# Ledger of designs, part 9: VHH binders against Protein disulfide-isomerase A5 (PDIA5)

Target 1, 129 residues: Protein disulfide-isomerase A5 (PDIA5), of Homo sapiens (Human) (q14554r378to506)
Amino acid sequence: WMQNPEAPPPPEPTWEEQQTSVLHLVGDNFRETLKKKKHTLVMFYAPWCPHCKKVIPHFTATADAFKDDRKIACAAVDCVKDKNQDLCQQEAVKGYPTFHYYHYGKFAEKYDSDRTELGFTNYIRALRE

## First folded at step 5 (VHH)

Design c2 (from b2 with Y100I S101T T105V S109Y; framework vhh_gocatamig_d2)
Fold by ESMFold2-Fast, scan of step 5:
Structure c2 (fold): chain B 129 residues (1-129), chain A 120 residues (1-120)
Amino acid sequence: as target 1 above (129 residues)
Amino acid sequence: EVQLVESGGGLVQPGGSLTLSCAASGFTFSDYALAWYRQAPGKKRELVAGIDSGGSTVYMDSVKGRFTISRDNAKNSVYLQMNSLRAEDTAVYYCATYEITGEYVYFDYWGQGTLVTVSS
């Protein structure tokens, strides 16, 4: 007897399917969600992007670190999804990953520092000062 | 100079199968993600399947379980195995890759496309 070679292992869960504190936003809820938070750091990404894949665990850990802070959110937008393409174009996303900081839903600046949990957490903590 | 050349399209009956191939040149193939997109007349291009340098894959919901993307780094090629084809799969299929500029990735390179027609 042999095992069925056509039975693949279970696929890895997508970032959106993982149980995390990252807010996965779409075009329909992006503006409404950001207005409710004083500080939101948004990661615009593509699932196929190797630079994005390296950052995902760091960004996720950052979101989890701030999960109990009502003034802070870490959000992500999958720019490859059809329903998000117009959003990513409107937000002037030119490549992946792109990180934008929004203050009460208004674009304030791009985050271009270290793409590590330490880098992200230091940035967010500085915003609260 | 980056070039992508698709092949394998054609006329097939519903329920049939086709394998699309994309031959790449002008870059270090193993370092790049490749994707298959399609565009039907009057519609926007949509992502069908993608495969990164590490072999991780992503699929459009309507093709999951029917289509399989794979790559052969020794041959600088990416493939799309299409099974159980439906009329709504009729489209021009494009192979695409990206350029890394700094730490950003842009989808800059597209092939000419190969036509797939699913009809009796």
Scores: ipSAE 0.000, ipTM 0.260, lowest interface PAE 10.4, mean pLDDT 83

Design c20 (framework vhh_gocatamig_d2)
Fold by ESMFold2-Fast, scan of step 5:
Structure c20 (fold): chain B 129 residues (1-129), chain A 121 residues (1-121)
Amino acid sequence: as target 1 above (129 residues)
Amino acid sequence: EVQLVESGGGLVQPGGSLTLSCAASGFTFSDYALAWYRQAPGKKRELVAGIDSGGSTVYMDSVKGRFTISRDNAKNSVYLQMNSLRAEDTAVYYCATYEVTSGEYTYFDYWGQGTLVTVSS
């Protein structure tokens, strides 16, 4: 109810700075990390992209829902970072967000369904059944 | 060969206006969505405005009401009319193709070289 119009808005934490179950990966650890998980859904994104910003809460909620399942991971790669550009090019990322499913580190398919917590959760659950 | 060529950038005073143009070649222009992005020195690139093949538009919140994106399929061109310019609008502006499916997927197949807009007194 109390507003101060002259105060600057508080700085927003980056997705990587938020305490979530999302695995934030970089080029150096991407392949090794994915090999250790049976199922990984990876979101390739750019922090400035409005479409990515809208999906982030849904993807984060999905990661948190599966945090206790050792066979499942939800991972993210920031394609704007210099050290991730080669990775995003190698994975044929043509836009943001892009979602890829990997099985024990092997690319299996692109996820093109609903970008909601329900959509991601249903997709992941179907992989186990 | 796909090409996007931006023009219309320059120095303008706060409160002024500029029109940016992007001329496209090498693809069936009318089938593609086009967007304007901007990047200030030391900052990340951001989507400013987009227009799909049907003419539906999207805008970044800070430019709504001030900027207007439009297209001319006969001229293979997309435009950004920028009014009430602010110092924070200073950036290199890029034209890009983009695909929006269900209003959520953005992708960049082709980019132009950019045009500099400086808003200063």
Scores: ipSAE 0.000, ipTM 0.130, lowest interface PAE 14.2, mean pLDDT 81

Design c3 (from b2 with Y100I S101T T105I S109Y; framework vhh_gocatamig_d2)
Fold by ESMFold2-Fast, scan of step 5:
Structure c3 (fold): chain B 129 residues (1-129), chain A 120 residues (1-120)
Amino acid sequence: as target 1 above (129 residues)
Amino acid sequence: EVQLVESGGGLVQPGGSLTLSCAASGFTFSDYALAWYRQAPGKKRELVAGIDSGGSTVYMDSVKGRFTISRDNAKNSVYLQMNSLRAEDTAVYYCATYEITGEYIYFDYWGQGTLVTVSS
């Protein structure tokens, strides 16, 4: 016998709705949140971008790996939200995904290495020393 | 001035078909990649389909096999043929230029949108 669900499956949760250690930031809290962390790696993304979708599980795993380190954060900004467009323009985001490293809220450099959990983790570990 | 103007939206019954058109001006059309996006009420804007300058296409999983994107460089136009329409396809559809460089997607210009309503 076969079960036929009477309702369509619920929509998949957005990244922001998932229970993860990623800090989801918006224009009005971006600067103040980053100033409280010694090291923050920020992913600027668009939810519909295929390249972003491939990186999200790797970036999430990285954030979860550093969740207990008070000095480190992995943050994300959804650049297609109207309220975030000014922020993404101010941060010179020209494509998705874009990764920036901030030191106490000050932009230090763009991350252009491997978009894997291993790549992100090694980068962050080097910053801690 | 760069312009993208969408047309072809309307009310259609589930299972019906529509063809959306996007007319472009103000840039060298043949050099650009074009995409169709949609935004449903209460949802984020999502990429539906894209076509690059060489004619290679990409599609969102939920429309693959039902929608076809095409372009006509002589007419500076991109099209979205939508078949087997479903209630969940109801959205404002936008035309945009995009560029894929390595692992990035850049969006330069957007149209005003055309409303598609699928309703029984």
Scores: ipSAE 0.000, ipTM 0.170, lowest interface PAE 12.9, mean pLDDT 82

Design c4 (from b2 with E99T Y100I S101T S109Y; framework vhh_gocatamig_d2)
Fold by ESMFold2-Fast, scan of step 5:
Structure c4 (fold): chain B 129 residues (1-129), chain A 120 residues (1-120)
Amino acid sequence: as target 1 above (129 residues)
Amino acid sequence: EVQLVESGGGLVQPGGSLTLSCAASGFTFSDYALAWYRQAPGKKRELVAGIDSGGSTVYMDSVKGRFTISRDNAKNSVYLQMNSLRAEDTAVYYCATYTITGEYTYFDYWGQGTLVTVSS
């Protein structure tokens, strides 16, 4: 007979598996989703990237702060996923994390300010309607 | 001069295993994240697995549980252990580095690639 050894601990949930207000987008739905939102701040990331790991809690808190504002979305794209590599290349993502602001699906600018909840929140609040 | 030299590619039967190695020189290896990419004929290059300077790993969905990336800082090498190989794993496999400086992770250097063919 064989004994079952103690199972390894379960892997930590991925960002997508966490129940948050962040919209996790893929190449197939990226363009259509962005066109429906007046303001979207998108984080292009790789899960293994140390700079991305530090920002994820801040970006998540920002998304949760704006969850009830129908005009605003905080979205994320995992550039490591097979299906997203074309999208990340098309959006000229050359390093991680990269933050882009889109207005009704149109690229408006790259966000290069503080990667904190306060920085993201102030940026979004300052966006003209 | 920065160099990345891949080795370990070859012909293997479906269900078989291969270990790819990437030997690095010309930079402080322990400061860099490293990744394995692959490109099949007529397809775009895709990220297979990555490992940061702290040893945290990431895997493409289709290889998770089958492939293991690891590093040996004393030997300036990164490895990709590939198990349960399938025909769709046939590709040229590339080693790449990332700079872990400033506020971004950038691709800096690429190897020349090593061919993996999975067929009977």
Scores: ipSAE 0.014, ipTM 0.297, lowest interface PAE 7.3, mean pLDDT 83

Design c5 (from b2 with Y100I S101R S109Y; framework vhh_gocatamig_d2)
Fold by ESMFold2-Fast, scan of step 5:
Structure c5 (fold): chain B 129 residues (1-129), chain A 120 residues (1-120)
Amino acid sequence: as target 1 above (129 residues)
Amino acid sequence: EVQLVESGGGLVQPGGSLTLSCAASGFTFSDYALAWYRQAPGKKRELVAGIDSGGSTVYMDSVKGRFTISRDNAKNSVYLQMNSLRAEDTAVYYCATYEIRGEYTYFDYWGQGTLVTVSS
């Protein structure tokens, strides 16, 4: 067998470690990054959250679909990290996942529709109108 | 109802070790993530370590390499092994898990806490 059966398997890469078009933000760069984009949909999450795990592939696919649109960003904030605690509290994140839409860094609304690639894509396309 | 009961806190000298235990009831333990938080006097509660249903772990930077979180699904328990304790680790330690309400996960089930004091 190619892998040592007695050694624990290597940890799976975190969402932040995966090569995707999702912008992973932290407290110290959140505000300034959002100001540079016309439209940003932000997913506030916890890696242990079951609902978050189900949405991550859909949100990632959405980010990848809009990677060539300079006006659109899909961003994520890990609220479990100690350095992000103040940010998630300031953004009034009480449960996971929470989705916020920001216009040039200003909070505009909470996204509460379908947590699928189709739902996110339709929402983002409507913002352009 | 969800119940979390911490134990194992106490007085230890700097450089010492301590193991905290959390006994859980009222939910299907093996399906849930659990975490250890701490709160020092005058400070907000902060996440120390977490472990998900699959055994994947997360740690705050200041405890990496010193603390180890583990779980025993047969005993409905989660543990925090604390080594190389420092004065700054002095806090009340809380075991926590989440509640699912509709389409959201809320991390709002907490135990009563167990006091860890690191002092000469």
Scores: ipSAE 0.087, ipTM 0.515, lowest interface PAE 4.9, mean pLDDT 86

Design c6 (from b2 with Y100V S101T E103D S109Y; framework vhh_gocatamig_d2)
Fold by ESMFold2-Fast, scan of step 5:
Structure c6 (fold): chain B 129 residues (1-129), chain A 120 residues (1-120)
Amino acid sequence: as target 1 above (129 residues)
Amino acid sequence: EVQLVESGGGLVQPGGSLTLSCAASGFTFSDYALAWYRQAPGKKRELVAGIDSGGSTVYMDSVKGRFTISRDNAKNSVYLQMNSLRAEDTAVYYCATYEVTGDYTYFDYWGQGTLVTVSS
């Protein structure tokens, strides 16, 4: 017998399903996780957003570059998930992607520079100084 | 002028089904993502489902497996097929679209909403 050759390909793994150093946070663990890290850059996103899809590889590479630094985290919040929508509204997320820097869980500033691995990495390195 | 017009809301019993439709005009429909939001009394608007220009879809956790979003570019329409409806699905459902503006994706336009009531 023959397997169906016209079957659609299996869906691509979601960002959360990929094995990366990005911390995927939800409303229930957001505040407590951020308080434990000196520096966290958070990407608020929607999986269907074209700007988000373009940035994801760059943000992932940045997280992987800092994986061994205990004081630094790159985190992401999926604002489409119903359990995260209150969090995204509380954090004043008006568009996607939105990048916030938190210092020990305290909001410090919005990141509005280049959405590239180099841009994110240079920003985080400056915070370490 | 961009316009979104929702239809298909109504009263259904728990376990029932409804199909919501959103007719769009005033923009190049095939280039835009569309989404369905809902708002129940006393609650904030929440994103239910989204579909991008390439047909990739996302759903909020509470509706996965029950709701299906789809689009028809030839008809400038987006649809929400709602199955196995629950009392907690009772809300005004809104169609929204967004434009890629500068460096961000914003929801630019909203419809007036269509009421879905799930009750025995």
Scores: ipSAE 0.013, ipTM 0.343, lowest interface PAE 7.4, mean pLDDT 84

Design c7 (from b2 with Y98F Y100I S101T S109Y; framework vhh_gocatamig_d2)
Fold by ESMFold2-Fast, scan of step 5:
Structure c7 (fold): chain B 129 residues (1-129), chain A 120 residues (1-120)
Amino acid sequence: as target 1 above (129 residues)
Amino acid sequence: EVQLVESGGGLVQPGGSLTLSCAASGFTFSDYALAWYRQAPGKKRELVAGIDSGGSTVYMDSVKGRFTISRDNAKNSVYLQMNSLRAEDTAVYYCATFEITGEYTYFDYWGQGTLVTVSS
């Protein structure tokens, strides 16, 4: 008898719709974009993933911190999109989130440290040196 | 044995509504995130809507405002309420669950699918 007929909340913008310094990549531009940057940290994710949702603000802050460094990029790939499934399989993404470091477009290593702005920025800063 | 069983699909006219249900068994339902995917003829599977163990939701852009995902942990069920259906929504709809580990979310189990046809 106690119903709350509240209207549904307004839709939240997707990560891709937010104005950030994160490069949102798809299968057809992934390789060409990465080879133009000396250092790229890529987050492979799924929008529905709770672990991904928690990391997104930290990864976004990291991308914004390095936005003026022409040698550094923070990129993201939505592995749930049909057009990206082949890419995520080729990159051996088996769970979300997965973080890979690429040097001039070549896979160098998987990032398995702290999923915080501090952790990401310290990692990238070390690569910069 | 883990099972996901979809129901509620059928033929409906444009502008109509359908509710899909997915009944789960064989695992601790409340610990898992669940999603509805769809696959149209000649297309790959795409995420339609997702709901995590805490009740937070995500939707693909083309269904926002029209579809609503919900869960009932007491009934081990997840639902997709589909309103204002369009011909473009015609697809086989799949229920899927994800294993949440300490650091990763793994895609694990799929249902058999239920066909939704939106046609006049």
Scores: ipSAE 0.014, ipTM 0.294, lowest interface PAE 7.2, mean pLDDT 83

Design c8 (from b2 with Y98W Y100V S101T S109Y; framework vhh_gocatamig_d2)
Fold by ESMFold2-Fast, scan of step 5:
Structure c8 (fold): chain B 129 residues (1-129), chain A 120 residues (1-120)
Amino acid sequence: as target 1 above (129 residues)
Amino acid sequence: EVQLVESGGGLVQPGGSLTLSCAASGFTFSDYALAWYRQAPGKKRELVAGIDSGGSTVYMDSVKGRFTISRDNAKNSVYLQMNSLRAEDTAVYYCATWEVTGEYTYFDYWGQGTLVTVSS
């Protein structure tokens, strides 16, 4: 082993440590939280995933756009956390990011459209029609 | 083809240390993230630690502060330094990398595993 003589970069704040309208859920509160919301779009992710890192600002902006709508939530589950791994397996998460839409806590469909604020926003708005 | 070969497993006493190594071939190593998973008897396979192409790391809660993942791009290798080992760390440890297809990251490439036993 050879050491790098320069210091490693400083740690970056986690998504959960950022002040946003995204609901960060864990296995213990996932089912209860989803049942209380008419529409929830859930992002299952891993912090090290490159595709996840690119989507996070778009998903965050979407959550912030709907923060005042009591019927809508944008939620995220970190599938790397040991307490969440069983949940991610139960929800059939096979790759990252994975987006699921839940209606009053019931799985309705997988979201496979554009991973942009516009794409997410259009999808959520269409749920009202 | 993508190949991952683990080494370094063995028997250690509680409180001991062990370093696992994973040698990779068949892909541009520096562009990929690598992860260590483990599976104990009767339990599901769980993600222990991961390191991306930029060197950012993640750890499961129960190993934070005890385990350190690192990589050496010149040697196409990833390592897991395990300190303060506990009986509950006993498992087969797997090295994994992912395939990026379309817009998803899948864990499609796995090593055959190396056994770590923590016992007196």
Scores: ipSAE 0.013, ipTM 0.349, lowest interface PAE 7.3, mean pLDDT 84

Design c9 (from b2 with T97A Y100V S101T T105S S109Y; framework vhh_gocatamig_d2)
Fold by ESMFold2-Fast, scan of step 5:
Structure c9 (fold): chain B 129 residues (1-129), chain A 120 residues (1-120)
Amino acid sequence: as target 1 above (129 residues)
Amino acid sequence: EVQLVESGGGLVQPGGSLTLSCAASGFTFSDYALAWYRQAPGKKRELVAGIDSGGSTVYMDSVKGRFTISRDNAKNSVYLQMNSLRAEDTAVYYCAAYEVTGEYSYFDYWGQGTLVTVSS
């Protein structure tokens, strides 16, 4: 039959499954990982959120641009995963996406400027060395 | 209707100069950050230069000191002045515009691209 179903294509890889320079963190490794980097910009997100889906390419491109800078990291936390719910509550994440800047693992400020590769790149480049 | 229209691409010899222009319409230009990206065959699209709504600029390392991005809000235009051009600058150059709100969603718009060829 013409209408016999064809196997659907494989599901799109999740952001965490993509080969990018974004550090995908979980509750168990979040604080230890952040302490090792002078500057970390963290994106707290939910995979179902349309605003998050729109930012992901920009944030990924930013992470890739800084991949060879040992002082800089761009990290992401999936707040929908059961194992991350306590972390996202502890970090006062009230909506998605939420962006926090950490200095040697210490929360410094919420990033609330442009949600674009340009905005993230300008912000990171302006941070002290 | 939102549009970004690039112009100024062409063939130049190594060491030459070229100015790219991007004319925008259909949105409040002053509320947007603007950027120039480029893509060479077999390579990913990369950010070359950007200018935010406040006038702060960013440049990729290989173009610092050679390229200058500027904007003219009265003319709804962004420019890329390219000096000391090299063979590796050969690419299609794209203009992009990003809505700046901080608290709300953003929208990004892309132009059709303009080809820059640096060759003798």
Scores: ipSAE 0.006, ipTM 0.182, lowest interface PAE 9.1, mean pLDDT 82

Design p1 (framework vhh_gocatamig_d2)
Fold by ESMFold2-Fast, scan of step 5:
Structure p1 (fold): chain B 129 residues (1-129), chain A 120 residues (1-120)
Amino acid sequence: as target 1 above (129 residues)
Amino acid sequence: EVQLVESGGGLVQPGGSLTLSCAASGSIFSINALAWYRQAPGKKRELVAGITSGGSTVYMDSVKGRFTISRDNAKNSVYLQMNSLRAEDTAVYYCATYEVSGEYTYFDSWGQGTLVTVSS
């Protein structure tokens, strides 16, 4: 049996489906990817989280601003995905969003400042000095 | 703060269905997000599904297409409809609230859980 009802509009693209400079990482590639970058700011998030939704455009703009800097990456980890839940627990993610700075793959500190493009950009620029 | 009570667990055959209910002691209208977690023997507690006050949903990859989370503010309840159940779905299932505190959405609290056993 075949039916052709009017199709609903497609859902809005997920953050991972958008073409941005954000590196979307999963548990199996997280540590090896981070080791290759001098400075990585990682956003741990859940797609349903209201605070995360507000930050995503700012974090994306920050990633795009540093896209040509080989030493810097802005990465994101979806803590709802099966393969990422162990990673998010290992990294002691207690709430969303959580931002961690890693130096050549080593956890250095938690970022707790302004969740704006300006705040993220100033933080990353200070790391380069 | 609301207290949560889960119900609807039980023994079911592989391929069967169950609906879990989570009843809150008060209004859930203002709660930003609610979620279902599960913990199998010898395993860590894992997030299964989440739903926001606006009705947006997310699911763990292994349950997508099989499980559906829903929210009923009028009944102060959240539900997990589980279809096509597998042995690996055997676990104690917990519902949880997420609190908004300062700049974060925190996992706040959970109920006592309801056991789901999938076996023949």
Scores: ipSAE 0.044, ipTM 0.472, lowest interface PAE 5.8, mean pLDDT 84

Design p10 (from p1 with V100L; framework vhh_gocatamig_d2)
Fold by ESMFold2-Fast, scan of step 5:
Structure p10 (fold): chain B 129 residues (1-129), chain A 120 residues (1-120)
Amino acid sequence: as target 1 above (129 residues)
Amino acid sequence: EVQLVESGGGLVQPGGSLTLSCAASGSIFSINALAWYRQAPGKKRELVAGITSGGSTVYMDSVKGRFTISRDNAKNSVYLQMNSLRAEDTAVYYCATYELSGEYTYFDSWGQGTLVTVSS
């Protein structure tokens, strides 16, 4: 290898590298993971998406709020990763962020309300029937 | 509509360096982010690096510290400086746009690609 005396600073930690309760899923484990949870809210995103960056703290806080509830998960899928492209197409993700609710792994509806911790938590609590 | 043209690919020995360029034309002011993807033979396209109009960057783990993405807004261009190249970096490299519309970011368009071959 060649020496680089002006090594760039290390990049900021990715969402996947942060210690949170968000389940970061990939195409290979998406279906199986969702079947194990009664309620899963999934955020489909791209890491450089400005709308996604604004929502990430709110979605992370929501995941952390439900961390002790074994029937609930907040999951995220990075749609720009190669192994996730087929999954994001199958789930009809047309733009970022897209939020889907799944009941025992079955798509139930698109979440299209407030992209805030309060909005997400109220939605998830209302799903208990 | 935006058009992307990549250049700078070629044959380089392991440990060598290359700079890829992506020139954007057309409706360039709709561009919110530009990204470099690569596709090796028999593999799917993978994100290598991305940069937003605000200058924030994203990199794939295997290229962190070796590759640097930069943007020159005056030239409507994005660059990928690739140092310490490895055989595993051999791929066709594509430039891509991400555009804002309403409350969503959309993937918009690809360039035609530029081949990088790292071989002795």
Scores: ipSAE 0.044, ipTM 0.512, lowest interface PAE 4.6, mean pLDDT 83

Design p2 (from p1 with V100I S101T S109Y; framework vhh_gocatamig_d2)
Fold by ESMFold2-Fast, scan of step 5:
Structure p2 (fold): chain B 129 residues (1-129), chain A 120 residues (1-120)
Amino acid sequence: as target 1 above (129 residues)
Amino acid sequence: EVQLVESGGGLVQPGGSLTLSCAASGSIFSINALAWYRQAPGKKRELVAGITSGGSTVYMDSVKGRFTISRDNAKNSVYLQMNSLRAEDTAVYYCATYEITGEYTYFDYWGQGTLVTVSS
């Protein structure tokens, strides 16, 4: 029982297909995109992952809360896609979800606090300018 | 870490039957659920059937009443009994699981796949 079959009603849109402020990144654009943002919190995930599915609404709400701040981004990487496997290995992603904070594209720390909109929002607001 | 090995695929005529087997090895105590997926040429992988450690089952609508998933915990195996096979069931069938520990879900584990061809 990893997931419910997508019988009627119609298939649920993937996170990437949803209209949100989350930046969905792939191996080819990860480094270049992150260097353009002062602060980026990245969620490494797998679409089938139960822990990830629980966090996605919270992370999305956080991204939407900071959508008007040009210095801040909330980004996501699907580690199941073959083109992202090298990236997720290089970033030492061993389980899902994994959250990393990057400062101008440089890895600064792993986020290991509460996986809620409040937890993510408080973390981002506390980041040094 | 878990390894999955499938067997039982083959060629069968419409209306025939096949039993697929999947044997798990490694960190078997981390196995929380086992599932069968399939992928036909040019299509995405889809969930066919799943079974939880407690024995609850899930089936895609087009196989309900024809396919039966079962689990043998003593043999660390999951089986898919496929009856009344149709041409549309032709696909590579994959056994899959995921590992859940505390706050993390780890990499999903997939078998190599076994080909089921329903024709002529």
Scores: ipSAE 0.013, ipTM 0.353, lowest interface PAE 7.6, mean pLDDT 82

Design p3 (from p1 with V100I S101T T105V S109Y; framework vhh_gocatamig_d2)
Fold by ESMFold2-Fast, scan of step 5:
Structure p3 (fold): chain B 129 residues (1-129), chain A 120 residues (1-120)
Amino acid sequence: as target 1 above (129 residues)
Amino acid sequence: EVQLVESGGGLVQPGGSLTLSCAASGSIFSINALAWYRQAPGKKRELVAGITSGGSTVYMDSVKGRFTISRDNAKNSVYLQMNSLRAEDTAVYYCATYEITGEYVYFDYWGQGTLVTVSS
């Protein structure tokens, strides 16, 4: 038995623990889930990343806006989880956050525009054509 | 330029404990987060734990509840308290930090590594 007097702050709720329309994916279900959706925008992130924390509310609002559209999904992958590290390497994630658009599970392009609800929503609406 | 120096590795029996330390020096004002990675023989490096300047933490699933990352900003140091060690924790442990470049975060500074061997 030992005690650490310099213990970190209490754990914060994770994004996955929040009740949202974001699909939280892991290596085991990533490919199968994406194949079932015509359009998926995926956010690859690390929970400790400050840029990711700033985007999460915007990405969540976007997912919630499209929750009733069966052809659209907004998904997230936590690249810090040990079971997801191979997936994030395979998807060529070099920094956080990284956004990829997939069409029926096929990688189509990186999203490099505004990291706001309006930016994401405008991008997805253009894909609906 | 930032330099990272790890210490605290060694041989320990299963169920034992070790504390790893990493001291940062140089242009430390660029440091926003500190992380511990590990690499076992024949395997890729994997993220074990990370801590932000504000103290928010993240852990690899297999070490949650066993390992605790902490930092001392006054000493520019990060620590990894490893409890209930298992044979699968045997690896070289690396300290790493990132620099914010534009709108992305990259790990670009690494220490030399410290060996942890869990064996009877």
Scores: ipSAE 0.012, ipTM 0.291, lowest interface PAE 9.1, mean pLDDT 82

